# VHH binders against Methionine aminopeptidase (map): the designs that were tried, part 25

Target 1, 301 residues: Methionine aminopeptidase (map), of Saccharolobus solfataricus (p95963)
Amino acid sequence: MTEDELNKLLLAGKIAAKARDEVSLDVKASAKVLDICEEVESIIIENKAFPSFPCNISINSEAAHYSPTINDEKRIPEGAVVKLDLGAHIDGFISDTAITISLDSRYQRLLDASKTALEAAITNFKAGLSIGEIGRVIEKVIRAQGYKPIRNLGGHLIRRYELHAGVFIPNVYERGLGVIQSDSVYAIEPFATDGGGEVVEGKSITIYSLKNPNIKGLSSRENELIDFIYTRFNYLPFSERWLKEFSTNVDELRNNIKNLVKKGALRGYPILIEIKKGVVSQFEHTVIVKGDSIIVSTKSL
Key: E = the ipSAE of ESMFold2; O = the ipSAE of OpenDDE; V2 = 0.75 times the mean of E and O plus 0.25 times the DockQ between their complexes.

## First folded at step 10 (VHH; framework vhh_7d4b_2)

Design t4 (from r3 with Y108W; at its last look DockQ between E and O 0.87; V2 from the best seeds 0.77)
Fold by OpenDDE, look of step 10:
Structure t4 (fold): chain B 301 residues (1-301), chain A 121 residues (1-121)
Amino acid sequence: as target 1 above (301 residues)
Amino acid sequence: QVQLVESGGGVVQPGRSLRLSCAASGFTFSYYNMGWYRQAPGKQRELVASISGSGGDTNYADSVKGRFTISRDNSKNTMYLQMNSLKPEDTAVYYCAAGRYYKFGLYWDHWGQGTQVTVSS
């Protein structure tokens, strides 16, 4: 990792943290989720970065992966537990962070479970440590609070322009997951729930990514859309909201996206729902491992 | 050390049934989503069915809904695919996969070597 790369990672983290900390204050009942996410993404852009992925705003039993669509009218309900998940990147150097806001004081312990678990994970995070041991730490903290960790959703290795680089950071102990590597970047994101401790796919897809830009047999317009996506987002996730410059016809745009997913050019990501409809909390930081030290790039300023 | 071993494939006539099994070892089976993929000659690998770690949730490709049933026995570290009313278009190599949700989507961390299913008159 060069100094230049490190600086970009740090700056990306700082920008994401800024957006998170500022916009999280706007999370309130009856607020439009679209307004919140647009503000997040606006702050990132204003600070000369790009979103690592579309701003996620998942509510109650929604664990992850909900991002507002074009003209989304969804609002935050009274008493909601809201997960705000966002990231900024500079030249592909990615940050990833999340915070949970509860509009119901009864869920404070649930928030504390994942928040404390994250802190514990970071405290124990070091090169050479078994990744499974991080899972053990997270699991212990969450269970001690009387909640369940989500077993099939977790953190991940991050690389340049690669949000998921093939390493899973679990919320439960597992063997054989390898060890934490120096000169690597990880997202640590404990999930806690009062439900079953497992997520399933919802019906809605609001986030996409380029899967295969070389699919044959596409129309000229479809190829144009692929080029548009690749040029702007590479293989990073995107929202239909970010494609407005390609087409102002929302229905046409959605149909093209749908067709490209069917043809295997794009991947769609369904929202993830807690299997027993339990309420979910999440906190997340990006951690840079440099030798025997770690840097939390998304730490609050 | 991680292994996924498929069995139960073979040659059958249309309308017949097969039951595939996938024996898993080397990882915590119940923590993983399991799935069956298939790949026909000249076609892309496609998801056939998936099942959550607890078995409480299942998903199927439209082409197999009502005909195929995915299940698992966590006590035996085994996943199954009951395939009824088989059609020639079901001919493919069937792969067992184990995965979890990362930041976005289900990613399959482990794969079996595959078992051949041939449906022909």
Scores: ipSAE 0.842, ipTM 0.924, lowest interface PAE 0.5, mean pLDDT 96
Fold by ESMFold2, look of step 10:
Formats: C-alpha cells, sequence, structure tokens
Structure t4 (fold): chain B 301 residues (1-301), chain A 121 residues (1-121)
C-alpha cells in the first residue's frame, strides 16, 4: 500500500472510532434506533468521510445486519444487549468497528468474552500466522467464559471499496484458511453467545448492495436507480435511508429495490439471528498489517 | 484438499423419488451452512434448499416445498436431498455448496462438480 492509502485508512479508522465512542453513550432504553444510527452516520459525514456501510444496531439474539429503515419507530428495549456496528471510508479505504452495550448487568460476562477475545486475537495477529490460529485464540477465550463463539460468522479481509475480499477470519479453530498477509487490512470480530453458536437468516432485509449493474430488461427508472447507487456507493452496502434524494415515495422505492434484487441487479442481506435465540455479543476492530507491524485503525483515542 | 462430491443422480419417471448425497472432506463440515443448487439448460443456477451447520434450520425454494427434504449427518460429513414427487421441471444438474456468513453476506466457499437428475415424461 502507498503512504497516502495508509493515511486514508488511519483517518477512516479514527473517524469510525469517534462515531462509535460518542454515539455508544446514547444507547439507552427507549432511544429510537433510527436516531442512534443517523447520529453515527452524521458524525462520519461531518468529519468528511462516508459511511462504508449502513450503521447496524442489533438487539439481543440479533447478531448482525439490521439497519433502521425510513421512518423506523423501533426503540431500544429495557435490558437490551445492543451491538452497534459501523464504518467509514475515504475514497474507498475502509474502516469497520463494533461495540456491544448491555443495559442489563447480567450480561457483562458475555460482553467480556467477546471483548477479551478480540484483544487476544489482536495481540497474536501477525503476518505469516495461520488464520485458523486466530480462530483458536478467539474460541479458547470465549469458551473459557462459559459461552460459545459463533462459528459460521466471522471477520474478513478488506480491500478498497470491497468490504469483504474473500478471506474469512474465524471465531473457532480451523485448518486450511491460509496465512495472514502483510500489506493487508482485516476486520476481526469475535461473536459470543449463550445460545447454540451459529446464525441463521431472519426475514428482515434492510441492507443492500449493487451486484450486477448490467442486467438486461430493466426499465428506464430501474436503470436510473442503479446509476444513482453506483455513483454514490460503488459496490459498498447501502440502506434505503440513503436513497431519499432519488425518490420520496417510500412504497415505490421499496418496490424498485425488491424488483432489482429479484432481477439480480442488487443483493439483499437478511438480518442474522442466533439459531437458539441466545443473546449475542460482538466487538470488532480493523487491523492494518504493514510489513511486520500491526496497526489497529479503529482503536479509541 | 477441500472436496464436495455429489452422488445419487439419475433418470427417473415423474412422480418417483431420488435421494442425492454430498460427501464433504478437507474442512470442518459442521461449521458450514450447506446448500443444494440446481441449473437447468439455459437457466441461471438457483438455490433449491439450504441447511444450517447444526441442522436446526432449513430453507426451501417455493417450487420444491413439501416435495424435497434437506438433511445432514455431521458424523458422516454428508448432506442429503430427498426428492419426492419429481416433475419434469426438476430436471437439472444439482450442485452441493458449502458456505458461511461474512460481513453482509452468505458466501459459498466450496462447490461440487454436480450430478445430473433427469425426470422423463
Amino acid sequence: as target 1 above (301 residues)
Amino acid sequence: QVQLVESGGGVVQPGRSLRLSCAASGFTFSYYNMGWYRQAPGKQRELVASISGSGGDTNYADSVKGRFTISRDNSKNTMYLQMNSLKPEDTAVYYCAAGRYYKFGLYWDHWGQGTQVTVSS
């Protein structure tokens, strides 16, 4: 990577960390999820970056991939365990970070399990290490606290404008995943649960991305929407909340998105739910591997 | 090396049954979501059924609900598709796939070579 690319990664990380740390203080019972995520996204934009994906706010057994919808009235329940997952980018150089906030002290050890696992994973993270050994570290910490890691969800390699670049960072030991590469960017995100240790798709789809901009047989309006999406978000995920400039008719917009998913132009990402409805905790940092050194771009100031 | 090997395909009359198997090796089978895809000539590959790593959650395409049953035996590293009441429209190459969730997506990391199912009417 160039020094300019590294500086953009570091600045995107700092901005994401700022948004995370400031907005986590607003995660309280009765707060609207829409207000929380719009605040995250506003801080990112005010600091001259863009959200790298829609702010996620996932509650209790929801592990990932819920972002508020247009006019969303959902509020944080009393006693909730809330995952706040967010990221920023500058010219496609991405940061990705998450924190869990519990409004119920009975879940503190569950939070500590995934938080400590993240710390241990980062301490062991180095170029040339087997990726599966990172999973072993995470798994050992989580199981020692009496919980299960989520085994079919994990971290990932990041590239410019590519949130997932084809390398999985596991939360359990696995062989055959290759080695950590120098000059690379990874998201490390342990998930812990008191449930069954795997996720399944729920029904809600609130996050989308461009899949194929060249699908034939689309209407003029559908092509306009695809061009709008590509121009603003490239292949990064987006929310319907970011499409209001294109159309203020929410029903029309949702139908256009649904049709484009059906036709293969867009991909939708269902909410991920713990299979036994166990409570899920998550902590996540973005790590830059440069030479033989490690930089945590999303670490708090 | 990672392998997914389908078996059990063949030619059958409409209304009959077939059972497909997918033998997996080279990875920790129970950690992966598994799926059956099919592709008819001139058509896009489509998901037929999927099953979670533990076997506790399944999903089916509308066209096969009530007729097909996906299952897995993690002690044998094998996934199955029981296909009952077969129709000529079920004629396709059936593929086994294994995958996990990444940020914002299920990614099918591994694919088999496919097995032909032909339903003559």
Scores: ipSAE 0.621, ipTM 0.839, lowest interface PAE 1.6, mean pLDDT 93
ESMFold2 (binder alone), look of step 10: mean pLDDT 91; pTM 0.919

Design t5 (from r3 with N33D S50R Y108W; at its last look DockQ between E and O 0.91; V2 from the best seeds 0.76)
Fold by OpenDDE, look of step 10:
Structure t5 (fold): chain B 301 residues (1-301), chain A 121 residues (1-121)
Amino acid sequence: as target 1 above (301 residues)
Amino acid sequence: QVQLVESGGGVVQPGRSLRLSCAASGFTFSYYDMGWYRQAPGKQRELVARISGSGGDTNYADSVKGRFTISRDNSKNTMYLQMNSLKPEDTAVYYCAAGRYYKFGLYWDHWGQGTQVTVSS
């Protein structure tokens, strides 16, 4: 990791943290999720970065991966537990962070479970440590609070222009997951729930990414869209909201996206739902491992 | 140390049934979503069926809905695929996979070697 790379990572983290901390204050009942996410993304852009992925705003039993669509009218309900998940990148150097806001005081302990678990994970995070041990730490904290960790959803290794780089950071102990590597970047994101502790795929897809830009047999317009996506987002996730400049016809745009998913050019990411419809909390930081040092790039200033 | 071993494949006539098994070892089986993929000659590998860690959720490709049933026995670390009313179009190598959800989707961390299923008259 060069100094320049580190600086970009740090700056990206700082920008994401800023957006998170400012916009989280706007999370309230009856607020439009679209307004919130647009503000997040606007702050990131205004600070000379780009979103690592579309702003996620998942509510109650939605654990992850909901991002507003074009003209989305969805609003935050009364008493909602809202997960705001966002990230900024500079030149592909990615930050990833999340916060949970509860509009119901009854869920404070649930929030504390994942928040405390994250802190404990970071405290124990070091090069050479078995990744499974991080899971053990997270699991212990969450269970001690009387909640369940989500077993099949967790953190991940991050690389340049690669949000998921093939390493899973679990919320439960698992053996054989390898060890934490120096000069690597990880997202740690404990999930806690009062449900079953497992997520399933919902029917809705609001986030996409380029899967295969070299699919044969596509129309000229489809290829244009792929080029448009690749040029702007590379292989990072995107929202249909970010494609408005390609087409002002929403139906046409959605149809093209759908077809490209079907043809294998794009990947769609379903919303993840807690299997027993339990309420979910999440907190997340990006951690940079440099030798014996750990830097939380998305920590609040 | 991680292993996924498929069995139960073979050659059958159309309309017949097969039951595939996938024996898993070397990881915590119940923490993973399991799935069956298949790849026919000259075609892309495609998801056939998926089952959640607890078995409480299943999903099927449209082409196999109503004919195939995915199940699992976590006490035996084994996943199954009951394939009924088999068609020539079902001919493929069937792969067992284990995965978890990363940002933003399900990624398959482990794969079996595959088992051949041939449906022909």
Scores: ipSAE 0.753, ipTM 0.889, lowest interface PAE 0.7, mean pLDDT 96
Fold by ESMFold2, look of step 10:
Structure t5 (fold): chain B 301 residues (1-301), chain A 121 residues (1-121)
Amino acid sequence: as target 1 above (301 residues)
Amino acid sequence: QVQLVESGGGVVQPGRSLRLSCAASGFTFSYYDMGWYRQAPGKQRELVARISGSGGDTNYADSVKGRFTISRDNSKNTMYLQMNSLKPEDTAVYYCAAGRYYKFGLYWDHWGQGTQVTVSS
């Protein structure tokens, strides 16, 4: 990678870490999830970056992939275990990070399980290491605390404008996943649970991305929306909340999005829920592999 | 080496049944969601059915709900699709796939070569 690309990755990481650390202090019972996520996104924009995806806020058995909708009135419950997952980019150079906040001290060990697993994974992370061995490290730490890792959800390779670039970083041991590459960027995100250790799709879809901008048979308005999305977000995920400049009619906007998903122009991402409704914790950092060294771009300042 | 090998396809009359199998090797089968896709000529591939790694959660396309049943036997590294009350519109190449969740979505890492199912009189 060039020095300029590395600098953009590092700056995007610092901005994401700032947003994460500042806004996590506002995660309290009765707080609106919309206010929390908009503050994350505002901090990122005020620091001259863009959100690399809509801020996620996932509660208790929700593992991932909920972002507030327009005028969302959902609030943090008493005693909630809340996952705040966010990222920033500068010219498509992406950071991705997450933290769990528990409003119930009884879940501290669950949080410690995924947090310590992340620390152990990073300590062992190096070019040439089998990717499956990272999963072994994560699995061992989480199981030693009496919890299960989530086995069908994990981290990923990141490339420019590509949040998921085809390589899976597992939370359990697995052979045949190849090796960690130098000059590469990875998200490492252990998930721990007191449930069954597996996620399934729920019904809510609040996050979308451009899939195929060349779909035929679209209305003039639908084509305008595609162009709006591509111009502003490229292929990165977006929320309906970021489309207000395109249309002030929320019902029309939602119908257009729904039709574009049905026609294959957009892809929707359902919420992920722990299969037994167990409580889920997550911690995540973005790691840059450069030569024989590791840089954690999203570590606290 | 990862392999997904479909079998059980063939030609049947409308109203009859077929059972497809997908034998998996080269990866930890129980860690993966498994799916059956189908593709008719001139059409895009569509998801027919999905089953979680544990087998505890399933999902079906509306067009096959109540007629098709997905299942898996993790001790044999095999997934199945029981297809009852077959219709001509079920004619397609059927593919098995294995996947997991990454940031934002289920991604199908491995695909089989496909098996032809033809429903005609």
Scores: ipSAE 0.666, ipTM 0.857, lowest interface PAE 1.5, mean pLDDT 94
ESMFold2 (binder alone), look of step 10: mean pLDDT 91; pTM 0.924

Design t6 (from q6 with S50R A61E E107S Y108W; at its last look DockQ between E and O 0.87; V2 from the best seeds 0.75)
Fold by OpenDDE, look of step 10:
Structure t6 (fold): chain B 301 residues (1-301), chain A 121 residues (1-121)
Amino acid sequence: as target 1 above (301 residues)
Amino acid sequence: QVQLVESGGGVVQPGRSLRLSCAASGFTFSYYNMGWYRQAPGKQRELVARISGSGGDTNYEDSVKGRFTISRDNSKNTMYLQMNSLKPEDTAVYYCAAGRYYKFGLSWDYWGQGTQVTVSS
């Protein structure tokens, strides 16, 4: 990791943290999720970065992957537990962070479970440590609070222009997951729930990414869209909201996206929902491992 | 130490049935989504069916809906694929896979060696 790379990572983290901390204050009942996410993304852009992925705003039993669509009218309900998940990148150097806001005081302990678990994970995070042990730490904290960790959703290794780089950071102990590597970047994101501790796929898809830009047999317009996506987002996740410059016809745009998913050019990411419809909390930081040092790039200023 | 071993493949005539099994070891089976992929000659590997860790959630490729059934027995660390009304287009190498959700999408961490399924007259 060069000094320049580190600086970009740090700056990306700082920008994401800023957006998170400012916009989280706007999370309130009846607020439009679209307004919130647009503000997040605007702050990131105004600070000379790009979103690592579309702003996620998942509510109650939604654990992850909901991002507002074009003209989305969805609003935050009364008493909602809202997960705001966002990231900024500079030149592909990615930050990833999340916060949970509860509009119901009854869920404070649930929030504390994942928040405390994250802190414990970071405290124990070091090069050479078995990744499974991080899972053990997270699991212990969450269970001690009387909640369940989500077993099949967790953190991940981050690389340049690669949000998920093939290493899973579990919320439960697992053996054989390898060890934490120096000069690597990880997202640690404990999920806690009062449900079953497992997520399943919902029917809705609001986030996409380029899967295969070299699919044969596509129309000229489809290829044009792929080029548009690749040029702007590379292989990072994107929202239909970010494709407005390609087409102002929303139905046409959605149809093209759907067809490209069907043809294998794009991947769609279903919303992840707690299997027993339990309420979910999440906190997340990006951690940079450099030798014996750990830097939380998305920590609040 | 992680192993996924497929069995049950073979050669059958159209309209017949096969039942594939995948025996898993070396990881906590119930924590993982399991899936069946298939790859026909000259084609990309494609997801045929997926089942969640607890078995409470399943998904199928459109071409196999109503004909294939994915199931699992966590007490035996085994996943199954019941394939009915087989068609020549179902001919492929079928792979067992285990995965978990990352922030975006299901990542398949482990793969079997594959088992050949051939449907022909």
Scores: ipSAE 0.771, ipTM 0.895, lowest interface PAE 0.7, mean pLDDT 96
Fold by ESMFold2, look of step 10:
Structure t6 (fold): chain B 301 residues (1-301), chain A 121 residues (1-121)
Amino acid sequence: as target 1 above (301 residues)
Amino acid sequence: QVQLVESGGGVVQPGRSLRLSCAASGFTFSYYNMGWYRQAPGKQRELVARISGSGGDTNYEDSVKGRFTISRDNSKNTMYLQMNSLKPEDTAVYYCAAGRYYKFGLSWDYWGQGTQVTVSS
């Protein structure tokens, strides 16, 4: 990687860490999820970066992939366990980070399980290490605390404008996943639960990305929306909240998105929910592997 | 090494049934979502059915809902597709696939070589 690329990765990481640490203080019972996520996104933009994906806010058994919709009225329940997941980019150089906040003290050990697993994974993270051994470290820590890692959801390789670049970083041991590469960027995100240890798709779809911009048979308006999405977000995930400039008629916008997903132009990402409705905790950092060195770009300021 | 091997394909008349199997090896089967895809001549592969690692959650494409049943036996590392009331439109090569969720996507990491299903009179 070049020094310029590294500097952009580091700056994107600092901005994401700032947003995470400042906004997590506002996660309280009765707070609107929309206000929390817009605050995250505003901090990122005010610091001259862009959100690398819509701010996620996932509650209790929701593991991932919920972002507030336009005029979303959802509020944080009392006693909630809240995953705040966010990222920033500068010219496509991405950071990705998450924290869990519990409003119920009985879940503190569940939070500690995923947090300590993340710390242990980072301590062992080095070029040449088997990727499956990272999963073993995470799994051992989480199970030792009396919880289960989520086995079908994990971290990932990151590339420029590519949040998920094909390599899976597991939360359980597995052979045959290859080795950690130097000059690479990874998200490490342990998930722990008091449930069954796997996620399934729920019904809500609030996050989308461009899949195929060249689908034939689209209306003029549908093609215009595809062009708007490509110009603004490339292939990075987006929320309907970021499409208000294109259309202020929310029902029309939602119907256009639904049709484009059905026709294969867009991909929707359903909310992921713990299969037994167990409570989920998550902590995540972005890690840069440079030579024999490890840099945690999203470490607290 | 990872292997996914489909079996149970063949030529059948409309209205009959077939049962496909996918034998898995080289990975921890219960950790993976499993799916059946099909590809008709000249068309792209499409997801037919999906089943969670534990078997507790399933999803079907609309055109097969009520006719096809996906299942798995984790003790035998095998996934199945029971295909009832077959139609000529079900003619395709059927592939099994295994995958996990990344944040922002289900990634199908492993694929079988496919088994032909032909429905004709």
Scores: ipSAE 0.640, ipTM 0.850, lowest interface PAE 1.7, mean pLDDT 93
ESMFold2 (binder alone), look of step 10: mean pLDDT 91; pTM 0.920

Design t7 (from r4 with D57E Y108W; at its last look DockQ between E and O 0.85; V2 from the best seeds 0.71)
Fold by ESMFold2, look of step 10:
Structure t7 (fold): chain B 301 residues (1-301), chain A 121 residues (1-121)
Amino acid sequence: as target 1 above (301 residues)
Amino acid sequence: QVQLVESGGGVVQPGRSLRLSCAASGFTFSYYNMGWYRQAPGKQRELVARISGSGGETNYADSVKGRFTISRDNSKNTMYLQMNSLKPEDTAVYYCAAGRYYKFGLEWDYWGQGTQVTVSS
């Protein structure tokens, strides 16, 4: 890792933390989810970075993968437990962070479980440590509060232009996952729930990525959309909200996306929902492992 | 150390049944979503069926709904695929896979070597 690469990681982290901390204040009953996520993305762009993925806003039993659609009218419900998950990049050097806000004080202990688990994981995080031991730390903290960690969703290794670079950071103890590497960047994201501790796919799909740009038999318009996506986002996730320059006809755009998923050119990512509809809390930081040091790039300013 | 070992493949006539097994070792089986994929010669690999870690949710390709049943026994670290009313179009190598969710998708961390299923007269 060069000093220049480290500085880009730190700046991307600072920008993501700024967006997270400023926009979390707007998470209130009746607020539009679209307004919240667009403000996150605007702060990132105004600070000369790019969103590394569409801003997620996941409510109650939704654990992940909801991003507002074009002209989305969804609003924060009364008493909601809201996960705001966002990231920034500068030249492909990525930050990834999340916070949970509860509009119902009865869920404060659930939030504390995932937040304290994150703090404990970071305190123990070092090069050479077994990755499964991070899961043990997270699991112990969450279960001690009377909740379950979500066992089939977790953190990840980050590389330049790669949000998930092949290494899983678990929220439960597991052996055989290898060791934390120096000169590396990880997202650590404990999920706690009062439900069953497992996520399954829901029906809503609002996030997509390019799967295969070489599918035959596409219309001219479909090929134009594929080229637009590849040029702007490569294989990184995107939202239909980021395709407005390509087409102002929303129904046509959505039909093109649907057809491209059906034909295998694009992949859609359904929302992830707690299997027993339990409430989910998430807190997440990006950490940089450099020598014998750990730097939390997304810490509050 | 992770291994996924498929078994139960073979040659059968149309209309008959086969039961595939996938024996898992080297990881905590109940933490993983499991899936069966198949690939016919010259065709793309396709998802056949998927089952959640607890077994509480399943999903099937349209081409096999009503004929195939996925199941798992977490006490035996084994996943199964019951294949009834087999058709020549079901001829393929069947692969077992295990995975969990990361930021934007199910990642299939582990794959078996496959077992051949041939449906012909």
Scores: ipSAE 0.606, ipTM 0.831, lowest interface PAE 1.8, mean pLDDT 93
Fold by OpenDDE, look of step 10:
Order: structure tokens, then C-alpha cells, then sequence
Structure t7 (fold): chain B 301 residues (1-301), chain A 121 residues (1-121)
């Protein structure tokens, strides 16, 4: 990891943290989720970065992967537990962070479970440590609070322009997951729930990414869209909201996206829902491992 | 140490049935989504069926809906694929896979070596 790379990672983290901390204050009942996410993404852009992925705003039993669509009218309900998940990148150097806001005081302990678990994970995070042990730490904290960790959703290794780099950071102990590597970047994101502790796929897809830009047999317009996506987002996730410059016809745009998913050019990411419809909390930081040092790039200023 | 071992493949006539099994070891089976993929000659590998860790959710490719059934026995660390009304188009190497959800989406962490299924007259 060069100094320049580190600086970009740090700056990206700082920008994401800023957006998170400012916009989280706007999370309130009856607020439009679209307004919130647009503000997040606007702050990131205004600070000379780009979103690592579309702003996620998942509510109650929604654990992850909901991002507003074009003209989305969805609003935050009364008493909602809202997960705001966002990230900024500079030149592909990615930050990833999440916060949970509860509009119902009854869920404070649920929030504390994942928040405390994250802190404990970070405290124990070091090069050479078995990744499974991080899971053990997270699991212990969450269970001690009387909640369940989500066992099939967790953190991950981050690389340049690669949000997912093939390493899973679990919320439960697992063996054989390897060890934490120096000069690597990880997202740690404990999920806690009062449900079953497992997520399943919803029917809605609001986030996409380029899967295969070399699919054969596509129309000229489809190829044009792929080029548009690749040029702007590379292989990072995107929202249909970010494709407005390609087409002002929403139906046409959605149809093209759907067809490209069907043909294997794009990947769609379903919303993840707690299996027993339990309420979910999440907190997340990006951690940079540099030798014996750990830097939380997305920590509040 | 992680192993996924497929069995039950073979050669059958159209309309017949096969039952595939995938024996898993070396990881916590119940924490993982399990899935069956298949790859026919000259075609891309495609998801056939998926089942959640607890077995509470299943998903099928449109081409196999109503004919194939995915199931699992977590006490035996085994996943199954009951394939009924087999068609020549079902001919492929079938792979067992295990995965979890990352940001974003389901990623398959482990793969079996595959078992050949041939449907022909």
C-alpha cells in the first residue's frame, strides 16, 4: 500500500463518515427515503468523491440492499429502525460504513448490540488473527445483549474498485476463513436481530452491477448502456437513478436493465430480509490494516 | 478441508427421474445457502436451484420449476436435488455450491467437482 493509496482510502472514509453523520440527522418519520439517499450521494459528490454504491436505506426487517428507485415515494414509517449504509470512493479506493437509527426507544438495546459488537471487533482486529475469531467476538457481544447475530450476512475484504474481494467477515464463529492480512482493507458490519438470525431474498431489486461486459448478441442500445455503466461505475454497484443521463424514459431504462440482467450482463441484488421478519440493526466501519496498526477510515471526526 | 461431493448423476431417458446428493464437510453447513448449478457443453454455468441455510427459502430457475425440488438435511450436512420429468435440455454437469451473502448479494464460496447428468433416448 503506497502513501498515495492510503491517503485516498482515508479521504474516502472521511467523506463517507461526513455524509453519514450529517444525513443520519435527517432520518425521521415521514421523511422520503429518496431525499435522504440523494443527500448522502450529493454530499459525497460535493466533496470530490463518488459513491461506492447506491445509498442503502433499509427499514425494520429489511436488513440490506434497499436503495430508492427513480421517483421513489417510500417514506420512513413511525417507530422505524432505519439502517443507513453508504460509502465513498476516490479513484476506486473504497470506504463502506453504516449506521442504524431507531425512531422507537424500545430498540435501543438492539442498536447497542450491533454497535458494541462492531467496537469489540475493531478492538480485536489485527493482522494474523483468524477471521473466525472476529466472528466469535461479534457473536458473543450480540448474544450477550439478548439478540441474534445474522449468520449468513457479514463484512468483507475490499479492494480497489472491488467492493467484494472474496473474504467474508462473519458475525458468528467459523473456522477455516483464513487470517486478517496486512495492507488490506476490510468492512466490518455486525448485524443483530430479534428474529431468526438469517436473511432471505426479497422480490425487489434496486441495486445492480456490471457482471459481464462481453456478453454476445446484445443490441446496439444494450451495448451502449453497458459502456455507459462501465465508464462511470466500473464494476461497482449502481442505481437506476444514476442512469438518468442515458435515458429519460424510465420504463425504457428499467426494461433495458431487466433484459441485461436476464442476459447475464448485469447482476441484480435482491433486498435482504430477516427470515422471521425480525427487526435488524447494523453498524459498519471500514478498517485499514497496516502492519500492526489498525485505522478506522470511516470513524466520526 | 472443505469438501462438497456430488453423487447420483447418470444416464437416463427423457421423462425419468434422478436424485442428486451433495455431501458437505469442513464448514458450518446450516449457515450457508446451498445451490445447484449446471453447465452444459458450450453454455454458461447457470443456477438451477438454491436453498437457504435453514431450508425456509427455495428458488428455482424457470426452466426447472415444477420438475426439480431442492432440499437439505442439516443433520446430515447433505443437500439434495430431486429431478423429475427430465429432458434432454437438462443434460449437463451439475455442481454443488455453498455460499453466503456479502455486500452485495449471494457469493458462492465453495464448489463441488460436479456430477454428470445425461438425458438421452
Amino acid sequence: as target 1 above (301 residues)
Amino acid sequence: QVQLVESGGGVVQPGRSLRLSCAASGFTFSYYNMGWYRQAPGKQRELVARISGSGGETNYADSVKGRFTISRDNSKNTMYLQMNSLKPEDTAVYYCAAGRYYKFGLEWDYWGQGTQVTVSS
Scores: ipSAE 0.722, ipTM 0.875, lowest interface PAE 0.7, mean pLDDT 96
ESMFold2 (binder alone), look of step 10: mean pLDDT 91; pTM 0.927

